# Ledger of designs, part 25: VH-VL binders against a6uvu3

Target 1, 145 residues: a6uvu3
Amino acid sequence: MDKRITLIGSKIAKTGNEFIYCGVLEECSECRFKKICHDGLIVGKRYRIVSVRSAKHPCIAYGDGVKVIEVEPSNNFTILIESKKALEGLTLSHSDIQCNNILCKYYNLCHSEGMPEKYKIMELHEKIKCPKGNSLIKATVSTIN
Below, E stands for the ipSAE of ESMFold2; O stands for the ipSAE of OpenDDE; V2 stands for 0.75 times the mean of E and O plus 0.25 times the DockQ between their complexes.

## First folded at step 13 (VH-VL; framework fv_felzartamab)

Design s4 (at its last look DockQ between E and O 0.48; V2 from the best seeds 0.00; counts 0 for: pae E 5.0 > 2)
Fold by ESMFold2, look of step 13:
Structure s4 (fold): chain C 145 residues (1-145), chain A 121 residues (1-121), chain B 107 residues (1-107)
Amino acid sequence: as target 1 above (145 residues)
Amino acid sequence: QVQLVESGGGLVQPGGSLRLSCAASGFTFSRYAMNWVRQAPGKGLEWVSGISGSGGYIYYADSVKGRFTISRDNSKNTLYLQMNSLRAEDTAVYYCAKDRDVWGYRYFDYWGQGTLVTVSS
Amino acid sequence: DIELTQPPSVSVAPGQTARISCSGDKLGDKYVYWYQQKPGQAPVLVIYQDSKRPSGIPERFSGSNSGNTATLTISGTQAEDEADYYCQAWDSSTAVVFGGGTKLTVL
């Protein structure tokens, strides 16, 4: 159970939205929701909204109010991997695709920064037309933790 | 009291490299996401890249992916942009911008005065 | 990613109300931010989260956002308000998008 309760601006409180928690604002020091908003969240960590309560609450930081949400950590990345290695549910060791074609429109999917040593394939998407002829498939992957 | 001071701009040939720095003061630097925003001469604002307060999450505009690297050194209160394989289209004033939002849904409450990068043959 | 569209220019007489629009598909579902920029200067945040003013921004600046359109409104426009104005939103948890900018002229 890695789920947390927090509050977020009412217009972006939608199931499936993701955000990065950036910490407590100075304005929040006297807010009655301070503990609910911030307890259990890790600065710099990405979270995904899994449920939203409909009631709005006033917030010093957000003038259109906030809604109570339930979140879970998001460890998902979109990358390109070799098609021959790609099966949903498999855990693979990360290896960089050896290509320094910086003009390629897929460059950052082949060279995603911050990739973990190992990852689990969560979802396979379309194969892409690699300009170098590599057999690559776009995938959503998750860190192992 | 918030101050952001960019440096490292200049004239460079196409294919060249530059490293921009942004010295930050007047706030707890490590708490806030930081961004680079550029503006070509006579043109509008274009977001370039962002980095979370911890440095754990990094994002790039499609136009610079693979050529630019954002980084930060929280012990020195400094934001960096390494720009490689520069093109004429990269000619712009580059602004350092401080994010305010606790959830990284970005708006920029403070901006530096910018540093000019000119990419010319 | 969705595009934010602003008129290239708006002109008003001193003391009158200026309205600068920013249009995008279902923009009312997003938070919109507004920046003022004078020539040779850095942008300054004048409206955040559709309608809130940062400290130090005059009350004559206000904002709204509904449907497909956000609007920056300056009541009692003064000569010092002459500047370029940019709207800004995000279209996902990671992307930042600016409008093309509007030159406000106070005649």
Scores: ipSAE 0.182, ipTM 0.683, lowest interface PAE 5.0, mean pLDDT 82
Fold by OpenDDE, look of step 13:
Structure s4 (fold): chain C 145 residues (1-145), chain A 121 residues (1-121), chain B 107 residues (1-107)
Amino acid sequence: as target 1 above (145 residues)
Amino acid sequence: QVQLVESGGGLVQPGGSLRLSCAASGFTFSRYAMNWVRQAPGKGLEWVSGISGSGGYIYYADSVKGRFTISRDNSKNTLYLQMNSLRAEDTAVYYCAKDRDVWGYRYFDYWGQGTLVTVSS
Amino acid sequence: DIELTQPPSVSVAPGQTARISCSGDKLGDKYVYWYQQKPGQAPVLVIYQDSKRPSGIPERFSGSNSGNTATLTISGTQAEDEADYYCQAWDSSTAVVFGGGTKLTVL
């Protein structure tokens, strides 16, 4: 997969942990590690740590320092899918739920950002009562690439 | 020299709407996530919503999902909270709080003075 | 979902050490943050990442976090330290979570 080298706070630098990259802090602008820490990541994207190196480096943002890690985009997503398509183990082509109500509490689950073109349904969760009457179910899905 | 100034609070009836603003200065606004945290009278702090620096990632507390909308205008250094379908339990001082994290494990290093929202019939 | 539990109140005599606990499942695996809030004022960050002090926070403030409990410690407590204190953490499922807050009274 698309693995990247980056840095993360020492305490949370553990294989298997996930984080959401939030972007460059102002105080990072003069940091000698700015390039490896920030340039390879996308704001708002979830990453999984696949390996950790033992060496610590100083960090302006994290007082306990940072460790070098390898990361990959998280393969798991939680989304809403049509109930009629909901079958564990099934591979689907992604398409947003057709809805323009941005104020709906389920909007982000119906219109998840960064979704792959195809995914496999890994786990089905509770049915969701859609305000517009759509038959939806919450599902954990995984990218197949 | 970081400064956060909330505005837009006031008295509204249940079911009403209100839009809060937070004017930010003293830092590169677009580089930091921003949050709303509220505090009901005599109660504790409750996180309401957060938005990433670019606005591409948004979080809501379950208590406000579907009713509140957080947004920002980086060209104006301003954070917004559109509150619809207001309830009595939404009565609180609403603080805007500046984020300081790179990896999502967020905390707030600066807070505004807050703006009072009162929902009452 | 992560939940943070604090004692509702703690009392200490001037000059003595105050300890405020924040408990949560596997909280020691997370970073914990602490805020001080005085009446009529906005919260102020006093500890970040378990044990780090922001600039301007007195050295008498310290923090620790292990197991299921984070602790804010105020050594040589002064009258001006009387306030509400809140712990806070982050969870990937529930986002930002605050403790219920602790009222510290300096007797």
Scores: ipSAE 0.354, ipTM 0.759, lowest interface PAE 1.9, mean pLDDT 90
ESMFold2 (binder alone), look of step 13: mean pLDDT 91; pTM 0.929

Design s5 (at its last look DockQ between E and O 0.66; V2 from the best seeds 0.00; counts 0 for: pae E 6.2 > 2)
Fold by ESMFold2, look of step 13:
Structure s5 (fold): chain C 145 residues (1-145), chain A 121 residues (1-121), chain B 107 residues (1-107)
Amino acid sequence: as target 1 above (145 residues)
Amino acid sequence: QVQLVESGGGLVQPGGSLRLSCAASGFTFSRYAMNWVRQAPGKGLEWVSGISGSGGSIYYADSVKGRFTISRDNSKNTLYLQMNSLRAEDTAVYYCAKDRDYWGYRYFDYWGQGTLVTVSS
Amino acid sequence: DIELTQPPSVSVAPGQTARISCSGDKLGDKYVYWYQQKPGQAPVLVIYQDSKRPSGIPERFSGSNSGNTATLTISGTQAEDEADYYCQAWDSSTAVVFGGGTKLTVL
C-alpha cells in the first residue's frame, strides 16, 4: 500500500481518523513545508491516519500547529445495505437504495460519497429503523482492488 | 476573485414555496462545500444547510428539516435552496457561504450579499 | 452537542482593548472561528482556527482558545470596529454552530 508522510492540524491528528485531501491551501503557496505537506496526495482522495508523531510544528494554516502523520488511502466505508444481502465476506455490486428522503438522519449512509461500483462486506453492525420501512443494516465495506 | 450572488428572494405567503439560487465564480466550485446561513431581522446568524462539493453529503438544521432541500449543479456553478411550507419564522436574509476547506472543518471564508425572504400574509 | 455562549454586548472607549468571549463545553478541543458583521453588510471572517488572521485583517485583531473559552481580542479599538461579532465551531452531529453574537459599541 502507498503509505505517505504528511502534516495535519494537531487537534485532528489521531490514528484512525480519516480526511479527504482538498489540495494546497492558498496561505500555503509559499510555505517552506509545502512539498512535505502535499506531494504525493491526490485531490479528492480519502486517507486514513495510521501513525502520529508527537512533536508539534508551527503552521500558518493551523492555529495549534501540525503534527507529522503517516497516511494510507482509505478503502473502508460505512454504508447502509439491504439486510437480505448482508453477509460478512460477500462481494456485492453497488446499487442505489430506493429512497428520496434527503432529510433522513441516515441519508449520508444510504448515499455515501465516493461509493465504488463493487465492494466487499468486512463487518456488519446494527440494523437501523428506516423511516421508509427499508430493511437496512449498517456495514463497513472495502473497495475491490 | 471569488463571487457569490444570491437571487430568488421575495415576498411569499405562509405555506408557500420559494427557490433560492447562488451563482458562484472565481474558484473551482465542485471542490468546495457550500452552505446557506440565514439572519432574521435584528437577530443572529443561523446555519441552515450544507452540501459537499460532489453533492453526496447533505446536512440540515433541525428547524428546516422536512421543509427545505439543498442542491447544487456543478456544471452551472450554482447552489440552490428549495424552501417549502414556509412560515413567518423563516423570514430572513439568506446568505450563500463558501466553505474554505472541504475537509472536516466547516468555516466560511466568503459570503454573498444575501437575498431577503419575507413570509407574510 | 456544543452550545456557544457570547455576552450580548461589550462597550469600550476608542483606543481601549475589547475582549469578546465565547464559551462552550471543552471548546479548547475544537477550532474556533470569528466573524465581524457591520451594519447592513454580510459577515466577514476575521479569525480562523483559533488565532489566525486572514489577509487584510488588521493586526489589532487576535484570538485565543483554551479550556472552555475562546476570546476575540481587539487592541487599540477604533470606531470602525463597531459591529456584531460571532464565534463559530462545528459539531460532528451538526455541521456548524454559531454563538448568539456580541454587539461591540465604541463610544
Scores: ipSAE 0.060, ipTM 0.633, lowest interface PAE 6.2, mean pLDDT 81
Fold by OpenDDE, look of step 13:
Structure s5 (fold): chain C 145 residues (1-145), chain A 121 residues (1-121), chain B 107 residues (1-107)
Amino acid sequence: as target 1 above (145 residues)
Amino acid sequence: QVQLVESGGGLVQPGGSLRLSCAASGFTFSRYAMNWVRQAPGKGLEWVSGISGSGGSIYYADSVKGRFTISRDNSKNTLYLQMNSLRAEDTAVYYCAKDRDYWGYRYFDYWGQGTLVTVSS
Amino acid sequence: DIELTQPPSVSVAPGQTARISCSGDKLGDKYVYWYQQKPGQAPVLVIYQDSKRPSGIPERFSGSNSGNTATLTISGTQAEDEADYYCQAWDSSTAVVFGGGTKLTVL
């Protein structure tokens, strides 16, 4: 997969950890590491750390400094899907659950950020009780590459 | 110079509604998540709600789920909190707080001066 | 759910060192943040990511975090340091969590 080099806070720089890249901070504008930190990442995309180097570098954003890491786009996501579409091994085109109730505790699972255009259902989990009566099920999905 | 200015607080009866606003300036508003934190008189800080820069991710404290709605208008650099079905225990100073970092370790580097919400019959 | 516990109050004589604890399960694995709040004012960030000071915060303020406890330390405590102090962390399930706060009294 497409690997990128970047920097992340030392305390959370662990292989297997994931993060969503949120973009450049104003404080990063004059940082000598700005290029390596930001140029290779896409705002709103989730990445998984695949390797970590031991050396620490100072950072204005991370108090304990940063470490150089290799990352790749995350390929697994946990979401809610309609039960009628819930079949392990099935490939779907992503679409948010049609719901505008932002107060619902499942809203973020129904409207997950950084989702790929297409994904494969890898694992089905428990059914959830939708307040609107929709038949939904929790699923682990993987990006189609 | 980051500035956060809350407004919309006031006296309201139980069961009533109120809408708070927070006007932000001095930073790229859409880049940062924004939060509401409240403090009841003589009590500690309680996180109420947060919303990501794009508005795609929203979080609520259990105490306000189903009653409060956080939203933002990035074209106006404004954060909102719609409060419905207000209760006496919602009485507090409500602070607008700017998020500094998103991933797993969120904290607030700037706070507004707060706006007082009093729920009383 | 993550919970942060602080002592309700701490007292220190001027010039002495004040230590305010914040306890939570595996808190050392998380970043902890500290806020100072004086009467009638909004909270002010004094320590971020366990041990770092924002610009403008005096060097006498420091922080540490290991095991289950984070500590805010104020060396050479001054009268103006009298305030409420809150620790804060983040959890994916609970979102933002504050400690109960500690009132620091400078005797």
Scores: ipSAE 0.052, ipTM 0.708, lowest interface PAE 3.4, mean pLDDT 90
ESMFold2 (binder alone), look of step 13: mean pLDDT 92; pTM 0.932

Design s6 (at its last look DockQ between E and O 0.39; V2 from the best seeds 0.00; counts 0 for: pae E 4.9 > 2)
Fold by ESMFold2, look of step 13:
Structure s6 (fold): chain C 145 residues (1-145), chain A 121 residues (1-121), chain B 107 residues (1-107)
Amino acid sequence: as target 1 above (145 residues)
Amino acid sequence: QVQLVESGGGLVQPGGSLRLSCAASGFTFSRYAMNWVRQAPGKGLEWVSGISGSGGSIYYADSVKGRFTISRDNSKNTLYLQMNSLRAEDTAVYYCAKDRDLFGYRYFDYWGQGTLVTVSS
Amino acid sequence: DIELTQPPSVSVAPGQTARISCSGDKLGDKYVYWYQQKPGQAPVLVIYQDSKRPSGIPERFSGSNSGNTATLTISGTQAEDEADYYCQAWDSSTAVVFGGGTKLTVL
């Protein structure tokens, strides 16, 4: 809930985009924006962009410049769910897909380790061609509780 | 001068294990994400795995998840790839790559020479 | 997941301009990177963030990215430019995607 201010490359500074903060480049050590860019962000933590300011600022890491953004922590991740259950905003209980095809390229999206017991569908993406004929859609979901 | 030197490649049987190392120098190792990228003989590049500077964030391509483990020892400036349950499809040159990962949108500014892993009976 | 499509080969006469395309859905919304790989060698970054050249890369290398297509352009192509070229973007902040590669032949 504690919103933070940072800067990110202009091309990826879009409301709704997410990133994982990975720390300070050595080249940023002398940057006049260092505190604004990096203070209060936790290395390894996922954040969601909630607002973007339009002005560009110069940056050694992003040659097309950076924009000021507001971010909040995010607990989003990607799974496959049955298309008939997929409605944006809906809260679902975890329901395993019965498939033993460990060689399937989608296996880890169907059998995600650590999947929360309940989740909220944040965004629906493309439907996929399941080798076993299941009707599945890729979704970004968020933990609840 | 940034240098990345891979080692630990070789011939291994299917189902076997192998550990790759990448010795890094010429930069503050702990402040940069590191990656493994592989290339099967005569084929294109395939990203395998990445790890943040501190080791706090770890990522895998779907094709290796659950079988490969990336790690780093920042006191020794060394990146590792533990490869288990190896398959013929894992045969490739494995490159160590440094990225400039501020926000997880990676690109690889320095690459090692690669080490060959051959999975064959 | 974004797929990056490159032509398998491009041929150009010495001194002429080579253009290598990289296509993907809404690729212009992403930063695109290009790598050169000569036989038996590791890849070398030649273009980053769509159009920027790292230090030591000749000015004849340039790049663009808009819509669904990024393009690596080599003006005044030389024999030493004969190599495989890979485009790269990200699919998410956790995944890296390469194009299939383009073999540039300088006749």
Scores: ipSAE 0.235, ipTM 0.687, lowest interface PAE 4.9, mean pLDDT 83
Fold by OpenDDE, look of step 13:
Structure s6 (fold): chain C 145 residues (1-145), chain A 121 residues (1-121), chain B 107 residues (1-107)
Amino acid sequence: as target 1 above (145 residues)
Amino acid sequence: QVQLVESGGGLVQPGGSLRLSCAASGFTFSRYAMNWVRQAPGKGLEWVSGISGSGGSIYYADSVKGRFTISRDNSKNTLYLQMNSLRAEDTAVYYCAKDRDLFGYRYFDYWGQGTLVTVSS
Amino acid sequence: DIELTQPPSVSVAPGQTARISCSGDKLGDKYVYWYQQKPGQAPVLVIYQDSKRPSGIPERFSGSNSGNTATLTISGTQAEDEADYYCQAWDSSTAVVFGGGTKLTVL
């Protein structure tokens, strides 16, 4: 798929692990690995490690060094969807739950970052009691290419 | 020379509101997530809230969800914490803390001096 | 949810080695961070990523993490090392988690 090469802390450089790329640190500006580490990643996006090389390299950010990894954007997300749309195997076009209560504990699930335009419902979880009375259900969804 | 300076603390009655600010300098503010961590008198550290560099990702501790709002103004290098419906148990020194990690495994390399919030009738 | 447990207090004589533990389920699979806090002051990062020292932190400070326990070790403990120490980790579900803190007394 859309695979990228990057570097990550040695301890967490394991196939199957996921991380959220948070962007370039100021101290990375002079790093010789800056391009490899940063240019292929998008801030706020979740990635999954698909392969790891054994060699370690020094890093300013990770004191135990970093390893070269191959990553791809994560294609599974946990979100809240309207109950009436909730059917396993169904493909939906993504739209945030219409709510402006940023203080709600479910806000991030209702307004998930990095969501694809379309996704397939893979698994339904528990129904959520929305403070505004919306009928919502937690779901694991997968990206549709 | 990273510098974080909190302000806005004070005495407030239960149910009241208060807005904290943290002025940051010495680093590219927008590149780093920022956090609020509080410490009740004689107690340990408790993470309160975090916000990504762009402000797109926001996190709260369960103890403050629905009552506190974290925000930032990157043009002013300032972090904010709007605290509503304050309770006695919210009494604490509130620290702003700078994030360090690139991949979400967060820790805090710099802390402000803290600002005291006292909630009492 | 991850929980970090520390002993409430540890005592050590000057020049001796102090060890402060931080326990949590599968903590060895995570990075652990340690903070020192002296009375009336803000916390200071003393160990990051299990065993690494920030610039300016004395070499007598070290850290390890395996199994379910991370340990902060202070060799040749000095009077100025008397402080509260907190371990910290990150979890995708719980976000940032602190231990309860340990008061280190230098006798």
Scores: ipSAE 0.070, ipTM 0.696, lowest interface PAE 3.4, mean pLDDT 90
ESMFold2 (binder alone), look of step 13: mean pLDDT 91; pTM 0.926

## First folded at step 15 (VH-VL; framework fv_felzartamab)

Design t1 (at its last look DockQ between E and O 0.33; V2 from the best seeds 0.00; counts 0 for: pae E 7.7 > 2)
Fold by OpenDDE, look of step 15:
Structure t1 (fold): chain C 145 residues (1-145), chain A 121 residues (1-121), chain B 107 residues (1-107)
Amino acid sequence: as target 1 above (145 residues)
Amino acid sequence: QVQLVESGGGLVQPGGSLRLSCAASGFTFSRYAMNWVRQAPGKGLEWVSYISSSGSYIYYADSVKGRFTISRDNSKNTLYLQMNSLRAEDTAVYYCAKDRDYFGYRYFDYWGQGTLVTVSS
Amino acid sequence: DIELTQPPSVSVAPGQTARISCSGDKLGDKYVYWYQQKPGQAPVLVIYQDSKRPSGIPERFSGSNSGNTATLTISGTQAEDEADYYCQAWDSSTAVVFGGGTKLTVL
């Protein structure tokens, strides 16, 4: 329950929506809301909107303006983990699978964006045949709060 | 003032390789994600690949996975696309497209003029 | 996975209003973007976030998005507006998605 305040486009400012924070844009550099928008978020992290305020504010990035929202890191992620670590209920520190094959269809699951530092394995799915021979399994993991 | 200039296109045989480049100017290149989008002759637009500003995150269309590699050199303001194992269906104009990424919602505000890749025996 | 459907072609007389549709499941809940592509040229962004115009785009271009359909409207269509138009959206599962494109002919 690490809640943060930020601003987001009015249309997509809905409770339950998710987004990945991508950092400060060049056009935001002189914006009076820069601090509110950016200081509380981590680049690459996935967030869920938990509340929305009704008032709109002008924004160069969002043509329909922005609304103040309260967000928290998304709870659940689907990733690949090493089979030897795969145990439901186990808490792990996140580390990407050590692989530099960016052409692999599983690359994004091995190097997922917005992952928390620690998570709990909630559900195990199918084993994955890694082209490099790694023993991997798909898992649903949840952020540790 | 934003300018994207693709190069490296040409005629190649099936199974061949080609490396495309996109020279960017008029904006802080290192702060923006970049994309390749292609268009087969007489056909529509097809997204090919995405690379984040730092290069840490990369995505490919299923049609090119395992064959194409996107990369960037921020010190040179240049985007690359290494294309291996080329097929006839890869024949297209390849566009370099600047990404606008607001909280994950993406579109392309600037495009290059494209470079033609023709794969034919 | 979202799929965007456009009519292959639309015809309009000069000075009349052209409407190009882009349909997709729950498309009204997403931002839609429109690109203009003239023969032999690169695409140009003409509408972003459903209804907003980038600098340099004429006011006759407008956009709307509700339900399952986004619409690009060109009022007082001119000969120079003859082009292919593509809608585009973003989906977390399929990344960037383009419509099939619509050829606008100015009669």
Scores: ipSAE 0.279, ipTM 0.750, lowest interface PAE 2.1, mean pLDDT 90
Fold by ESMFold2, look of step 15:
Structure t1 (fold): chain C 145 residues (1-145), chain A 121 residues (1-121), chain B 107 residues (1-107)
Amino acid sequence: as target 1 above (145 residues)
Amino acid sequence: QVQLVESGGGLVQPGGSLRLSCAASGFTFSRYAMNWVRQAPGKGLEWVSYISSSGSYIYYADSVKGRFTISRDNSKNTLYLQMNSLRAEDTAVYYCAKDRDYFGYRYFDYWGQGTLVTVSS
Amino acid sequence: DIELTQPPSVSVAPGQTARISCSGDKLGDKYVYWYQQKPGQAPVLVIYQDSKRPSGIPERFSGSNSGNTATLTISGTQAEDEADYYCQAWDSSTAVVFGGGTKLTVL
């Protein structure tokens, strides 16, 4: 398991929240908590909060303080998948939507470059009306290894 | 000093294409997510697209999905927006904006001066 | 996918206090940011994390956020504060959303 301990602003320290780690802020360069906050996090990588401790700690970057959190890597994508396969928590093998209409308003949700072989459905959103008649639902999915 | 300079705007007919560029300097470009935000003349701000620092995560506003493609070249410190199938409603000033996306604090600390795209006959 | 609502305009006399509201469902549970945009210029961040000022922003700018409403407050309003003001929040769906903007007129 690639879980990590870090700290995040108290207002957004909620289990299930996600963020993209952008690196050490200039304001944090001399912070005594710098290692605990940043070690092991990869710039550009998305993380999901899996647990939150209630105690608040002072932080120069977060004026309302920070809470200790446990995070795991997340490679969340918004894509379209077939509605009949769509159940939160389900792991699916990637299957392309066979359509080459680059003018379709849903094109990038159907044709995500670099889509993994397998993904886990994290959240279901609205169904859409596909011009080709496919029954598709918008979903947030996460990569698995 | 952080600078963001957009270019590639201009007058184009409906259905046409343009490619916008944003040259970045004064910061480590490859460490930050980048965004395009647009503003129609006399109207409010509308977020258009996001690209993560590595380029692994890309998001679009519904109004441009399937027509616009965001990309970046970290070796040239340049952000791009390829705009295809342009419509009159795409007429706007397009800003590139530096995202300070750190632990869910997503906001734009630096903006370029914008480049005007006009879609008309 | 949160929607942020601002009044289209606010007018104040010079030296008076201007208040610009930004409303959204449970907005007080999010961090709110404010941008000032003068005619022909790019937006400038004036308030972050609900109530903090970036370096170089005058002390007359302040912010608050609770319940469903965030408020940008400008005390001792000056003619140079005449601008459009936008609130912004982050949705947990990774989208950035802006309010519709408020034109502040200093008469």
Scores: ipSAE 0.030, ipTM 0.585, lowest interface PAE 7.7, mean pLDDT 81
ESMFold2 (binder alone), look of step 15: mean pLDDT 91; pTM 0.929

